# VHH binders against q09150: the designs that were tried, part 34

Target 1, 302 residues: q09150
Amino acid sequence: MRKEYLVSHIEENAHQADIYSLNVVAGNLWSASGDSKIKKWSIGDAEHSLVEEIDTPHKLGVHHLATSLDENVVVSCGFGQDVYVWNPETNEFRDLGNNAQHPSECWSSCISPDGQTIAFTSVDGRIAVWDNPSDCKISELDTKGKFGLCIDYSPNGRFIVSGHQTGQLFLISTETGRLFHVLSGHTSPVRSVAFSPGSTLLAAAGDSKMITIYDVLSGDQVGQLRGHAAWIFAVAFNPVGDLLLSADVEGKIKIWDIDTMECISTQSETDGAIWAVAWYKNGFIVAGADKSIRWYRAAATE
Key: E = the ipSAE of ESMFold2; O = the ipSAE of OpenDDE; V2 = 0.75 times the mean of E and O plus 0.25 times the DockQ between their complexes.

## First folded at step 20 (VHH; framework vhh_gocatamig_d2)

Design r43 (at its last look DockQ between E and O 0.81; V2 from the best seeds 0.00; counts 0 for: unsure alone 63.7 < 65)
Fold by ESMFold2, look of step 20:
Structure r43 (fold): chain B 302 residues (1-302), chain A 119 residues (1-119)
Amino acid sequence: as target 1 above (302 residues)
Amino acid sequence: EVQLVESGGGLVQPGGSLTLSCAASGFTVTINALAWYRQAPGKKRELVAGITRGGSTYYADSVKGRFTISRDNAKNSVYLQMNSLRAEDTAVYYCAAYSYLRQSPSDYWGQGTLVTVSS
């Protein structure tokens, strides 16, 4: 059946610069921006009020944010490759760029479902897995210089996937710490990866302007979603796992039905890049170059 | 080809002023942040000042109150106004550009401009 989404709220100029990252966790939306601020917004009310504004130690803006499910562990990355891990309740920041035991040149990160493990990508192509409570490296995969642009942890905790400038994806088993699959299909930078909520599928997208869908256990490509005319910087499965959201650098937003592999909605309400997307219970959220957060809700049906 | 070209360096007496400029060319994409770094002989390179596309600025403690960074997005240029110069400001100054759309493992750097503060 057809499903429609409409803009329900726009927070214009939510930040003073591009918004690069969005995370929905524990009743809040977290946003991170080139203005070096991280902001928390309520998801539970129609006005989506600002809950907190965090001045970060980032010098050149924040382009990546990962937040644990309980909001107790946050990882943020900025231009100039500065990276911090902190607890928002204590504001105790660990500057990973100055610690020789942490990965250098980190670009992106993800946090395990239990909040205890952090995985990082890096400019030099290393993928590091870290036990946060003990501040100890668990494992590392050397991709031999393939710049890692995106990374995700499966909801079941069993896999990590990273996407790289070469188009390759590396799927790592967390049980063994070893490479599980190398996934092909892209020949251009992969900008976003996401696991389905059941951890059985993953999506990858980037500069090839297409989205590939893989079966996690077999490593087989099970679909291609075509229709974007520009680089795709963000993909996300909805909480049920039957829809995928994607957005590109020309401001196009698409929703895909995973069962049919067909685009069921296209939105085009800005011509600026959309850098980040997120689902929430009542719909989805996008943000990007226009410095605004746009909230969409599912249309009521009889 | 992508290029960053610094200019405006030179010899100046203590207490004097200089304005550094950096012009970025060959970029087909938005530059998200611009920065000035410096490196004195025998020292590591240090971030001096930075400015984001939204206008947020950063200054190292050693230069705060004396240096001002600004940018002209239409010209893809960044400027560093340096006042009340001291001998310890002597260094080669480099500009750097950061883009979220980059496909390369390296960021973009200029070749540098020498600033010498000496009696």
Scores: ipSAE 0.696, ipTM 0.845, lowest interface PAE 1.1, mean pLDDT 88
Fold by OpenDDE, look of step 20:
Structure r43 (fold): chain B 302 residues (1-302), chain A 119 residues (1-119)
Amino acid sequence: as target 1 above (302 residues)
Amino acid sequence: EVQLVESGGGLVQPGGSLTLSCAASGFTVTINALAWYRQAPGKKRELVAGITRGGSTYYADSVKGRFTISRDNAKNSVYLQMNSLRAEDTAVYYCAAYSYLRQSPSDYWGQGTLVTVSS
């Protein structure tokens, strides 16, 4: 079944540099950019107005942003290997990079559904889980130098998954703090990972130009989505879990039916890289190298 | 891959000025930020100044008001204007590039250029 999507809104020059991260939580869109700014945008109005702009102390830009479901905590990772934990209400932040207990080489982060734990990947291949706000380390897995490029927390809070430069995925149980699965299927860097809403499936994509779908509990591959012609940098399940959104470095956006494992829509309005994607109630959002935020909606005729 | 080549280092008297240049080549379109680091003998390498693609700049406290970082995207170059130089500014200065497309743990670094501030 083909689905048609239309551009509903474009925020031109949403940032002054590439937008590397998008998060939709609690009716807001959060964006982070290489310009070292974090912004919050309204989803409820047609204009998607800017709600908040944070001038971060990141020295060389932001490339990863994690936001708790209740927006009480935000974690940002920067190119300068600086990491900050934010209180969006007060805009107060903690500098984790200067904490002797925290690795200074964190790259990506995710927050547990309850906001009480924060997980990080590092450039030197560590996967660490920390308590928030005590900043005490709960657990750590050392992959022995395999750069962790992406990380996600399952919606049910039971698992953490990270993607690495070797193509490997490490699935960790939050209950035991131990490795649950090492998932294979990729031999090139994994740039994005995402759990399904029910925490039953896991999608992984990257330089292989392919998306692999895994069963979380068994670790089995249940599907492969082929069609992208370039490195994939972002994947995300829709809220229902029956569709997957993906985007690549050539600006191609694809929507996949998870049941049939078929591509049901392709968008190509931009030739610039798309680094980040997110679903929202009326469609999906993408951003990347052209510094704009593009909002899409399903066509009314469907 | 990105290659960086520094130039402009040399001997200068205290109070003098010097401009460092760094030329980037290779896959430069993916570079988000460019930065200057320095390493003095027996000391750790430290970030001196950085500039994002959006033009945001960072300066170490020790160089604020004296150093200015700028970039020319058309030339794929970054510059460090150093004024009011002090003896403690003596170091090897390195250019660094940061890209979101990195696949390895290492950032992109130049070979460095020596700056000596001495009477």
Scores: ipSAE 0.779, ipTM 0.904, lowest interface PAE 0.6, mean pLDDT 94
ESMFold2 (binder alone), look of step 20: mean pLDDT 78; pTM 0.789

Design r44 (at its last look DockQ between E and O 0.77; V2 from the best seeds 0.62)
Fold by OpenDDE, look of step 20:
Structure r44 (fold): chain B 302 residues (1-302), chain A 119 residues (1-119)
Amino acid sequence: as target 1 above (302 residues)
Amino acid sequence: EVQLVESGGGLVQPGGSLTLSCAASGFPVSINALAWYRQAPGKKRELVAGITRGGSTYYADSVKGRFTISRDNAKNSVYLQMNSLRAEDTAVYYCAAYSYLRESPSDYWGQGTLVTVSS
């Protein structure tokens, strides 16, 4: 079934540099940019007005942002190898990068659904899980130098998955702290991973230009989504879990039916790279190199 | 091949000024930030100054008010104007580039240029 989406709103110059991360949480959109700013935008109004702008202590820009479901915890990773845990209520930051107990060279991060655990990938291939706010390390997996480019926490809190430069995915059980699966299917860097809302499926994509869908429990490949002609940098399941959103460095956006494993929509309004995507109740949001935030809605005729 | 080439280093007296330049070439990728590092003998490499694509700048406390970082995107270059130089500024200065498209643990680095501040 073909589905049509329309641009409903464009926030031009939402940031002063590339937007690398988008998170929809508690009715708000969070964005992070290479300009070292984090912004919060309203989803409830048609104008999607700016709610908050934060000048972060990041020295060289932000490329990853994780936000807890209750918006009590925000974790940001920057190009300067700096990592901060931020309290949105007080705007106070904890500097984890300079903490002797925390590994340097963290790249990506995710937060558990309850906000009590933060997981990191590092440039040197470590996957570390930390307690929040005690900043005590709970567990660590060493992949032996495989750069971890992305990470996600399952909605049910039971699993963490990371994608790496080798194309490998490491699925970790949060119950045991141990490796649950090493998932294959890619031989080039994995740039984005995402769990389905029910935590039953996992999507992975990157430089292979292909999206692989995995069964979380069995580790089996359920499907492969082919159609992108460029590196994919973002994937996300919709809230129901029947659709997947993806975007690549050539600005192509694709919607996939997870049941049929077919592409049901393609958007190409921009030729700039799209680094981040997110679903919201009435459609989806994308951002990237053109520094804008684009909002899409399903066509009313659908 | 990605290459960063520093220039402008040399010998200068205390209180003097020097401008470092870094020219970047072979970048098939978007560079978010450019930075200057320095490493003195027996010391760790330290971030001196950084500049994002958006124009945000960072300076180490030791160089605030004396050093100015700037970039020319059209020339793919970054500059470090160093004023009121001190003996403790003596070091090899390195240019660095940061990209979201990195595939390996290594960032992009220049070969370095020596700055010596001495009477």
Scores: ipSAE 0.646, ipTM 0.852, lowest interface PAE 0.7, mean pLDDT 93
Fold by ESMFold2, look of step 20:
Structure r44 (fold): chain B 302 residues (1-302), chain A 119 residues (1-119)
Amino acid sequence: as target 1 above (302 residues)
Amino acid sequence: EVQLVESGGGLVQPGGSLTLSCAASGFPVSINALAWYRQAPGKKRELVAGITRGGSTYYADSVKGRFTISRDNAKNSVYLQMNSLRAEDTAVYYCAAYSYLRESPSDYWGQGTLVTVSS
């Protein structure tokens, strides 16, 4: 089913550097940038007004952001090995990246939906899982030096998946703390992973220019989505789980029908890299190297 | 080949100044966050100064007001101007570059340049 999306709003120069991460939670868009700021934007008005600007303690910019569903726990990762966990309502920050108990330089993070568990990837290939309330490490998987580039937590809380420089994915059961599957199919760096809302599928994409879809429980590859001509840095399932959004470093945006495994929309508003994507009720949002946030809405029906 | 090469280190008296240079080859400094680190004997490597891709700067409290980081995109170089030097500034200084496109376990790091502050 072919769908059309149109740009509904552009916030030009929303940040002073690349925007690397977007998260839609509780009626707000969160953006994180190489300018070391995190910004919160309203979804509910047509101008998508800036709600809050946060000057983070990150020294060299922010490249990954994760937020619990209730917005009470935020994790951010920056260049130069810094990682912070904080509650926006209390403004209390914890510096976890400089902790000698962490395995090495942390790169990417994710949070369980309820905010109780945080997971990290690292350059040295360790995947660490932390209990947020007690600030204690729960478990760690050693991938033997495979740089972890991306990580996601399943919406049902049962799984964590990481994507690595080798093309491998490591799927971890949160119930046992142990490796559930090692997924192959990519032979190049995996830049983005995402679980479907039902937690039954996951998508992985990166430098191979393809998107691979896996069945979570079996570990079987159930589809490949081809059409991007450049590296893919962002994928996201919509809230229903029937569509996947992807974007590449040449500014192409694609929407895929998961039932048919076919591309149903291609958009391009910039030739600069798109680093981050997110869905919202009325459509989707992208951001990247041009420092701007672009809001798309579904086109009116005939 | 990707390389960072530091220069400008040496012996200096307390209260003196030095300018450290870091020349990049194989990639443009303009697309990176850039940093200077230092490591004194027996201590952990610490971030001294940084400049984001957007141009914002960071300085460790111990050097704030005395050190200045800058970037020259035309010369593909990053600098650390060090003024009012103290004995505790003695260390090997390293430059580093960070990119979101990073796929390697190794950062872009220089080999280091020694700064000694001594009478």
Scores: ipSAE 0.500, ipTM 0.748, lowest interface PAE 1.7, mean pLDDT 87
ESMFold2 (binder alone), look of step 20: mean pLDDT 80; pTM 0.813

Design r45 (at its last look DockQ between E and O 0.82; V2 from the best seeds 0.00; counts 0 for: unsure alone 64.5 < 65)
Fold by ESMFold2, look of step 20:
Structure r45 (fold): chain B 302 residues (1-302), chain A 119 residues (1-119)
Amino acid sequence: as target 1 above (302 residues)
Amino acid sequence: EVQLVESGGGLVQPGGSLTLSCAASGFTVSINAMAWYRQAPGKKRELVAGITRGGSTYYMDSVKGRFTISRDNAKNSVYLQMNSLRAEDTAVYYCAAYSYLRQSPSDYWGQGTLVTVSS
């Protein structure tokens, strides 16, 4: 059942500090780093050349990046709790706020599939949904102080899920703006959540060193993926939805078959933390504490 | 337990210098950034200077060229060299540390050290 992945490219010292976030959209890899820079890299060639380097106004580095599918909207968050929304074509950074509502305590974000709305987690446990064209808050869920560490928008646009310091997940219906399910199973901080591409499953992982899989509509836990020996900071479903990628703070990368709930590949090319992962085609990309970006490709099946 | 301890504050005349230091202990994970904030009576706490694990620095405009932040990663310590001090620099100075691996709702803060610039 083993499946082999090989390193196809390494961009050593891609940033001057840890790389905390990766997004693959529209033929580009976006990376965000503690050096306060955001960089775009080409996916369309084997060299994965640097396309653009963006100096951000973040004062203490960038730990979170979200990009819309069409690359028209980018959200970035920094360690000094500064948050910006910006248009990549102009690189004009807008502090996200208005007269009565300001998301300056934001930790993580996600953008709707149509690019119209942005959802945020906050340190004080609010999950806020913003209409980007009008720059106003349209809904908010108060989790009563549960620090929100991660958030994702379902590909079908119907749900938002956030993962929290308490281990709880809050699944919100976007049509009603109201809580759909509270998901339990973790009792430690949840660091990463991801919907499957069909929006029928979601994965959650964190400091418990396990990955839980939930059926979105029922809210039932349908599996646990065990094998990591350290905190898991990143999970992602592949575009087909049959594989899950995960990575931990000790440099272990695992690929899981969702149909069998079994680990089919483990990679360990670095002993430094891996903060971010992303799929591209039938391969994947990782980055973390060693400041490098590593591209992997699937080995041939013959 | 995680602990940040500031030192080096005191009374100094305008034009004088002070060096603040802050030692972080009890961390089981790396510290991604460290910073100095200050708060004058009745004012909001403001970011004075910051330094990332990779060595990048930030300074607020009013201290740029007068203050220098530095970091000793082996000791988990951050320093603020303050030169050409002015009355407006009078405040309690706080050390802060940021860790991406934090498990609590709050970043890490020290108790503060008082700097008074007075003739």
Scores: ipSAE 0.682, ipTM 0.840, lowest interface PAE 1.1, mean pLDDT 88
Fold by OpenDDE, look of step 20:
Structure r45 (fold): chain B 302 residues (1-302), chain A 119 residues (1-119)
Amino acid sequence: as target 1 above (302 residues)
Amino acid sequence: EVQLVESGGGLVQPGGSLTLSCAASGFTVSINAMAWYRQAPGKKRELVAGITRGGSTYYMDSVKGRFTISRDNAKNSVYLQMNSLRAEDTAVYYCAAYSYLRQSPSDYWGQGTLVTVSS
């Protein structure tokens, strides 16, 4: 079964540098860029107008952005190993880098569904969970030097998963704070991880050019999606959980049917790297090296 | 892999000027930001100035108005123009490059170039 998608809108020069992160929450799109800016875009209007622009104190750009579902908390990670927690309503922020207890060299972050917990990966291989806004450490797992490249929080709040340079995934129970699974299937860096909406499946992808689907509870591999010819940097389930979106460093975008494990659509409008993807309504959004934000919609004549 | 080589260091009198250069080689297209650090004897390495691919710049407070960082993407190089140099600017200066494609715990660093400000 083939599904057709069309470009519905392009925001050219949405940022002044590569866009590394996209988050769709509460009817808005959040973007973060190597230009050290965070932007909020409207999803409701056809023009997808800029709603807010934040000039961050990041010294060398932003590469990861996490946003709570209620938009009360935003966490940004920068190339300068600086981390900030934001209140988007007031634009006030906390500098977590100056916290003596906070891991240095944080790379990626995710926020719990309720916004009360923030998890980080570090370059030196730590996975740390912190309480928000108290900034008290709840738990920490040391992988012993395995660089954590990506992290995600399950929608049901029960699990955290991180992908690492070794290809390993560490699945942590938020209830116990302990390691639940070490997931195998990759032997090269994992660049992106994503839980399904029901928190039952987990997708992981990276330099292997392959996407692995896991059962969260059993830890079993339930599928492998092959077709990308380059490193994959982003994966995301659609809101229903029956489709997966992926993008690679050569600008190829693929949509996968999770039931059949088949690719049902491929987009290749850009030759630049796509670093980030997100679903919205009946379409999806991508961004990357060409500094634009591209909006796609499902074709009406399917 | 990215390699960085610094140049331009030397001895200069207080109030003098010096320009540091850093040339990047290897997979330079992956570089998103470049920066200059310095380390004086017995002190920690500190970020002096940084520049993003978008041209956004950062300066530590003590060098604002005196130092200017710039990039030449065609030459894969970053520069640090240092004016009104002070004795406290004496340090080994290091070039750094940052990439989103990194796979290891270490960023890319040069070997450093010594800047000595003395009468």
Scores: ipSAE 0.797, ipTM 0.911, lowest interface PAE 0.6, mean pLDDT 94
ESMFold2 (binder alone), look of step 20: mean pLDDT 80; pTM 0.811

## First folded at step 21 (VHH; framework vhh_gocatamig_d2)

Design c1 (at its last look DockQ between E and O 0.07; V2 from the best seeds 0.00; counts 0 for: pae E 14.8 > 2, unsure alone 64.8 < 65, placed apart)
Fold by ESMFold2, look of step 21:
Structure c1 (fold): chain B 302 residues (1-302), chain A 119 residues (1-119)
Amino acid sequence: as target 1 above (302 residues)
Amino acid sequence: EVQLVESGGGLVQPGGSLTLSCAASGFPVSINALAWYRQAPGKKRELVAGITRGGSTYYADSVKGRFTISRDNAKNSVYLQMNSLRAEDTAVYYCAASSTSRQSPSDYWGQGTLVTVSS
């Protein structure tokens, strides 16, 4: 959908600190912030009203948030290298960062769509895969000290990808627990990775100011998206998989057509960094350093 | 857990020198933006000096030419060399780091170290 997007709603000061993560699930937007709070916002009304505010046990704020498709399992990572797994219905938080059998020094986490498997990156380059129901480690990949900055779980449940400060990506088969591909198109830190909804493509972006697109099964680079003039901290495929959303630390937002590899829309709202993006059925949502959530809708198509 | 610990503050006479240290734990200083801020009595916290992840340095105009920021990746530490100190440099000095490659760090803060410039 090659069309202009317009701001439809701004929730100014939605949090008291930077907003680092956004997730859209089950009719709600989840936001996570350096203020140590997670908030739920309604997608379906024009005011996008606050549904719930959750005080987390994170002492230094939350920078990564992942949710299962049914909202029954949530994983949050904080700046104190603390990781919690919790159920939003009960707000019972299980601490994974300080358990003798859990990985320590975790940075980023992802969760399988069904909530059964959790994966973590760490500062010292370990990538750990954890079975949530049994609370035990399934496997671990040692990248030999390559700080893992981002991680994502494929929608089909078959793969995990992590992006690292070296520019490498490590693609892991969840069936075998073994390394499937090492992808080396970036030479600068990778800040965001995302699988397409069909699990056939993945996107990686970061400090190189470009976005690489890989074919998951072959490991081949199938495209490069160039146009950002600043570091890219967030990418996301739309639910169809034909568009990619990206945002940078200077507030620039771009939408890319994956079939043509061309930028089809550029938006600029703020001089502040955008840390997080998400799609919803009516458009997309961004948040970042100005503590605000901005909702966009597609302009009418002819 | 991420922690920043400042040290090296104290009483110094005008024209003197002082070196502040900030020891980081729980993250490598080599991959984060780092800065020193200060807060004088009755004033807002202000940036003093910073260093980007790539090693570029920047300074507030009030300290340019007198202060030098540096980092030591092997000791996981960041330093502020303060020369030609003046009474208006009296403040609590904080080191700060970001969790990302931002231009200015604002995500982690130390507890502060007091510098008093007085005769």
Scores: ipSAE 0.000, ipTM 0.210, lowest interface PAE 14.8, mean pLDDT 83
Fold by OpenDDE, look of step 21:
Structure c1 (fold): chain B 302 residues (1-302), chain A 119 residues (1-119)
Amino acid sequence: as target 1 above (302 residues)
Amino acid sequence: EVQLVESGGGLVQPGGSLTLSCAASGFPVSINALAWYRQAPGKKRELVAGITRGGSTYYADSVKGRFTISRDNAKNSVYLQMNSLRAEDTAVYYCAASSTSRQSPSDYWGQGTLVTVSS
């Protein structure tokens, strides 16, 4: 099955620096950039108008952004090893990086669907889970110096997965707070991890240039998607869970059929690195080094 | 295997100078950004200086005017010239590198080299 996608909208110069994170929540797209700004964009209108621009206290830019489903809680990570939890309604930022109780050198973060739990990876290899807003540590796993590059929270709230520099993935049960699986398959940095909507599958990709699909419960590899010629920086399942979106540092975008494990579409409109991807109801969105946000729609098949 | 190897650390008196070097190897692609971080005892790791492949530089306020970062692209190496060293500069200094088009140098880390500034 081959599927065609078309560029439906390009927001040129959406940010003043690279865009490192995209998050679709409710009817909005959230973008985070090296310019230390976070922006909210409308999904509902054809123009995808800017809804809000947030000046963050990040000094060196933002590279990770996670938002609760109700958009009441946002966690952002910056290049200064700074982390903030904030309320978009009030724009009150809580500085976690300077909190003595929180791990130092935080790099990536994720938030539970209900916004009550936040998990972090650190450069020194810690995976810490915290209660929000009490700032009580729930659990911590020390990988002994394995830099955690990415982290994701399962939609069902039962699992957290982190990808690390060694290629390892650590799957943690939120019920027990304990390590559920150590997933192998990569020997180079994992830069992106994503749960399927049903929380049954997990995708991981990075410098290996391949995407590995795992069964969450068994920990088994169920597939490897090969085709990218460069480091992959972002993966995401579509809302239905039958397609996977990926993008690499050379600007190649690929759509994969999860059932057949085949690439069904490749886009290459930009030669700049794509750092972030997201699905929305009509297609997908990408952003990266060219500072633009590109919206794609599936072409109608006759 | 990707490796970052720091060198040049040691003991120096206040007001003295020291040059750190870091050699990067094993990267499948060209290195974009290189940087130096440091972590003092009981303190958080902090960015000291960074340099992109294009030569753009960043310095922490605490080291501006005293430290100079430079790189040799042919050797995949980064250097940190540290002048007018102070006791508060005492830390383990880490080299960081990025092999992407990202500006962030935080893809890979060295093991660190100790710099001690003491009379």
Scores: ipSAE 0.073, ipTM 0.585, lowest interface PAE 3.2, mean pLDDT 91
ESMFold2 (binder alone), look of step 21: mean pLDDT 80; pTM 0.808

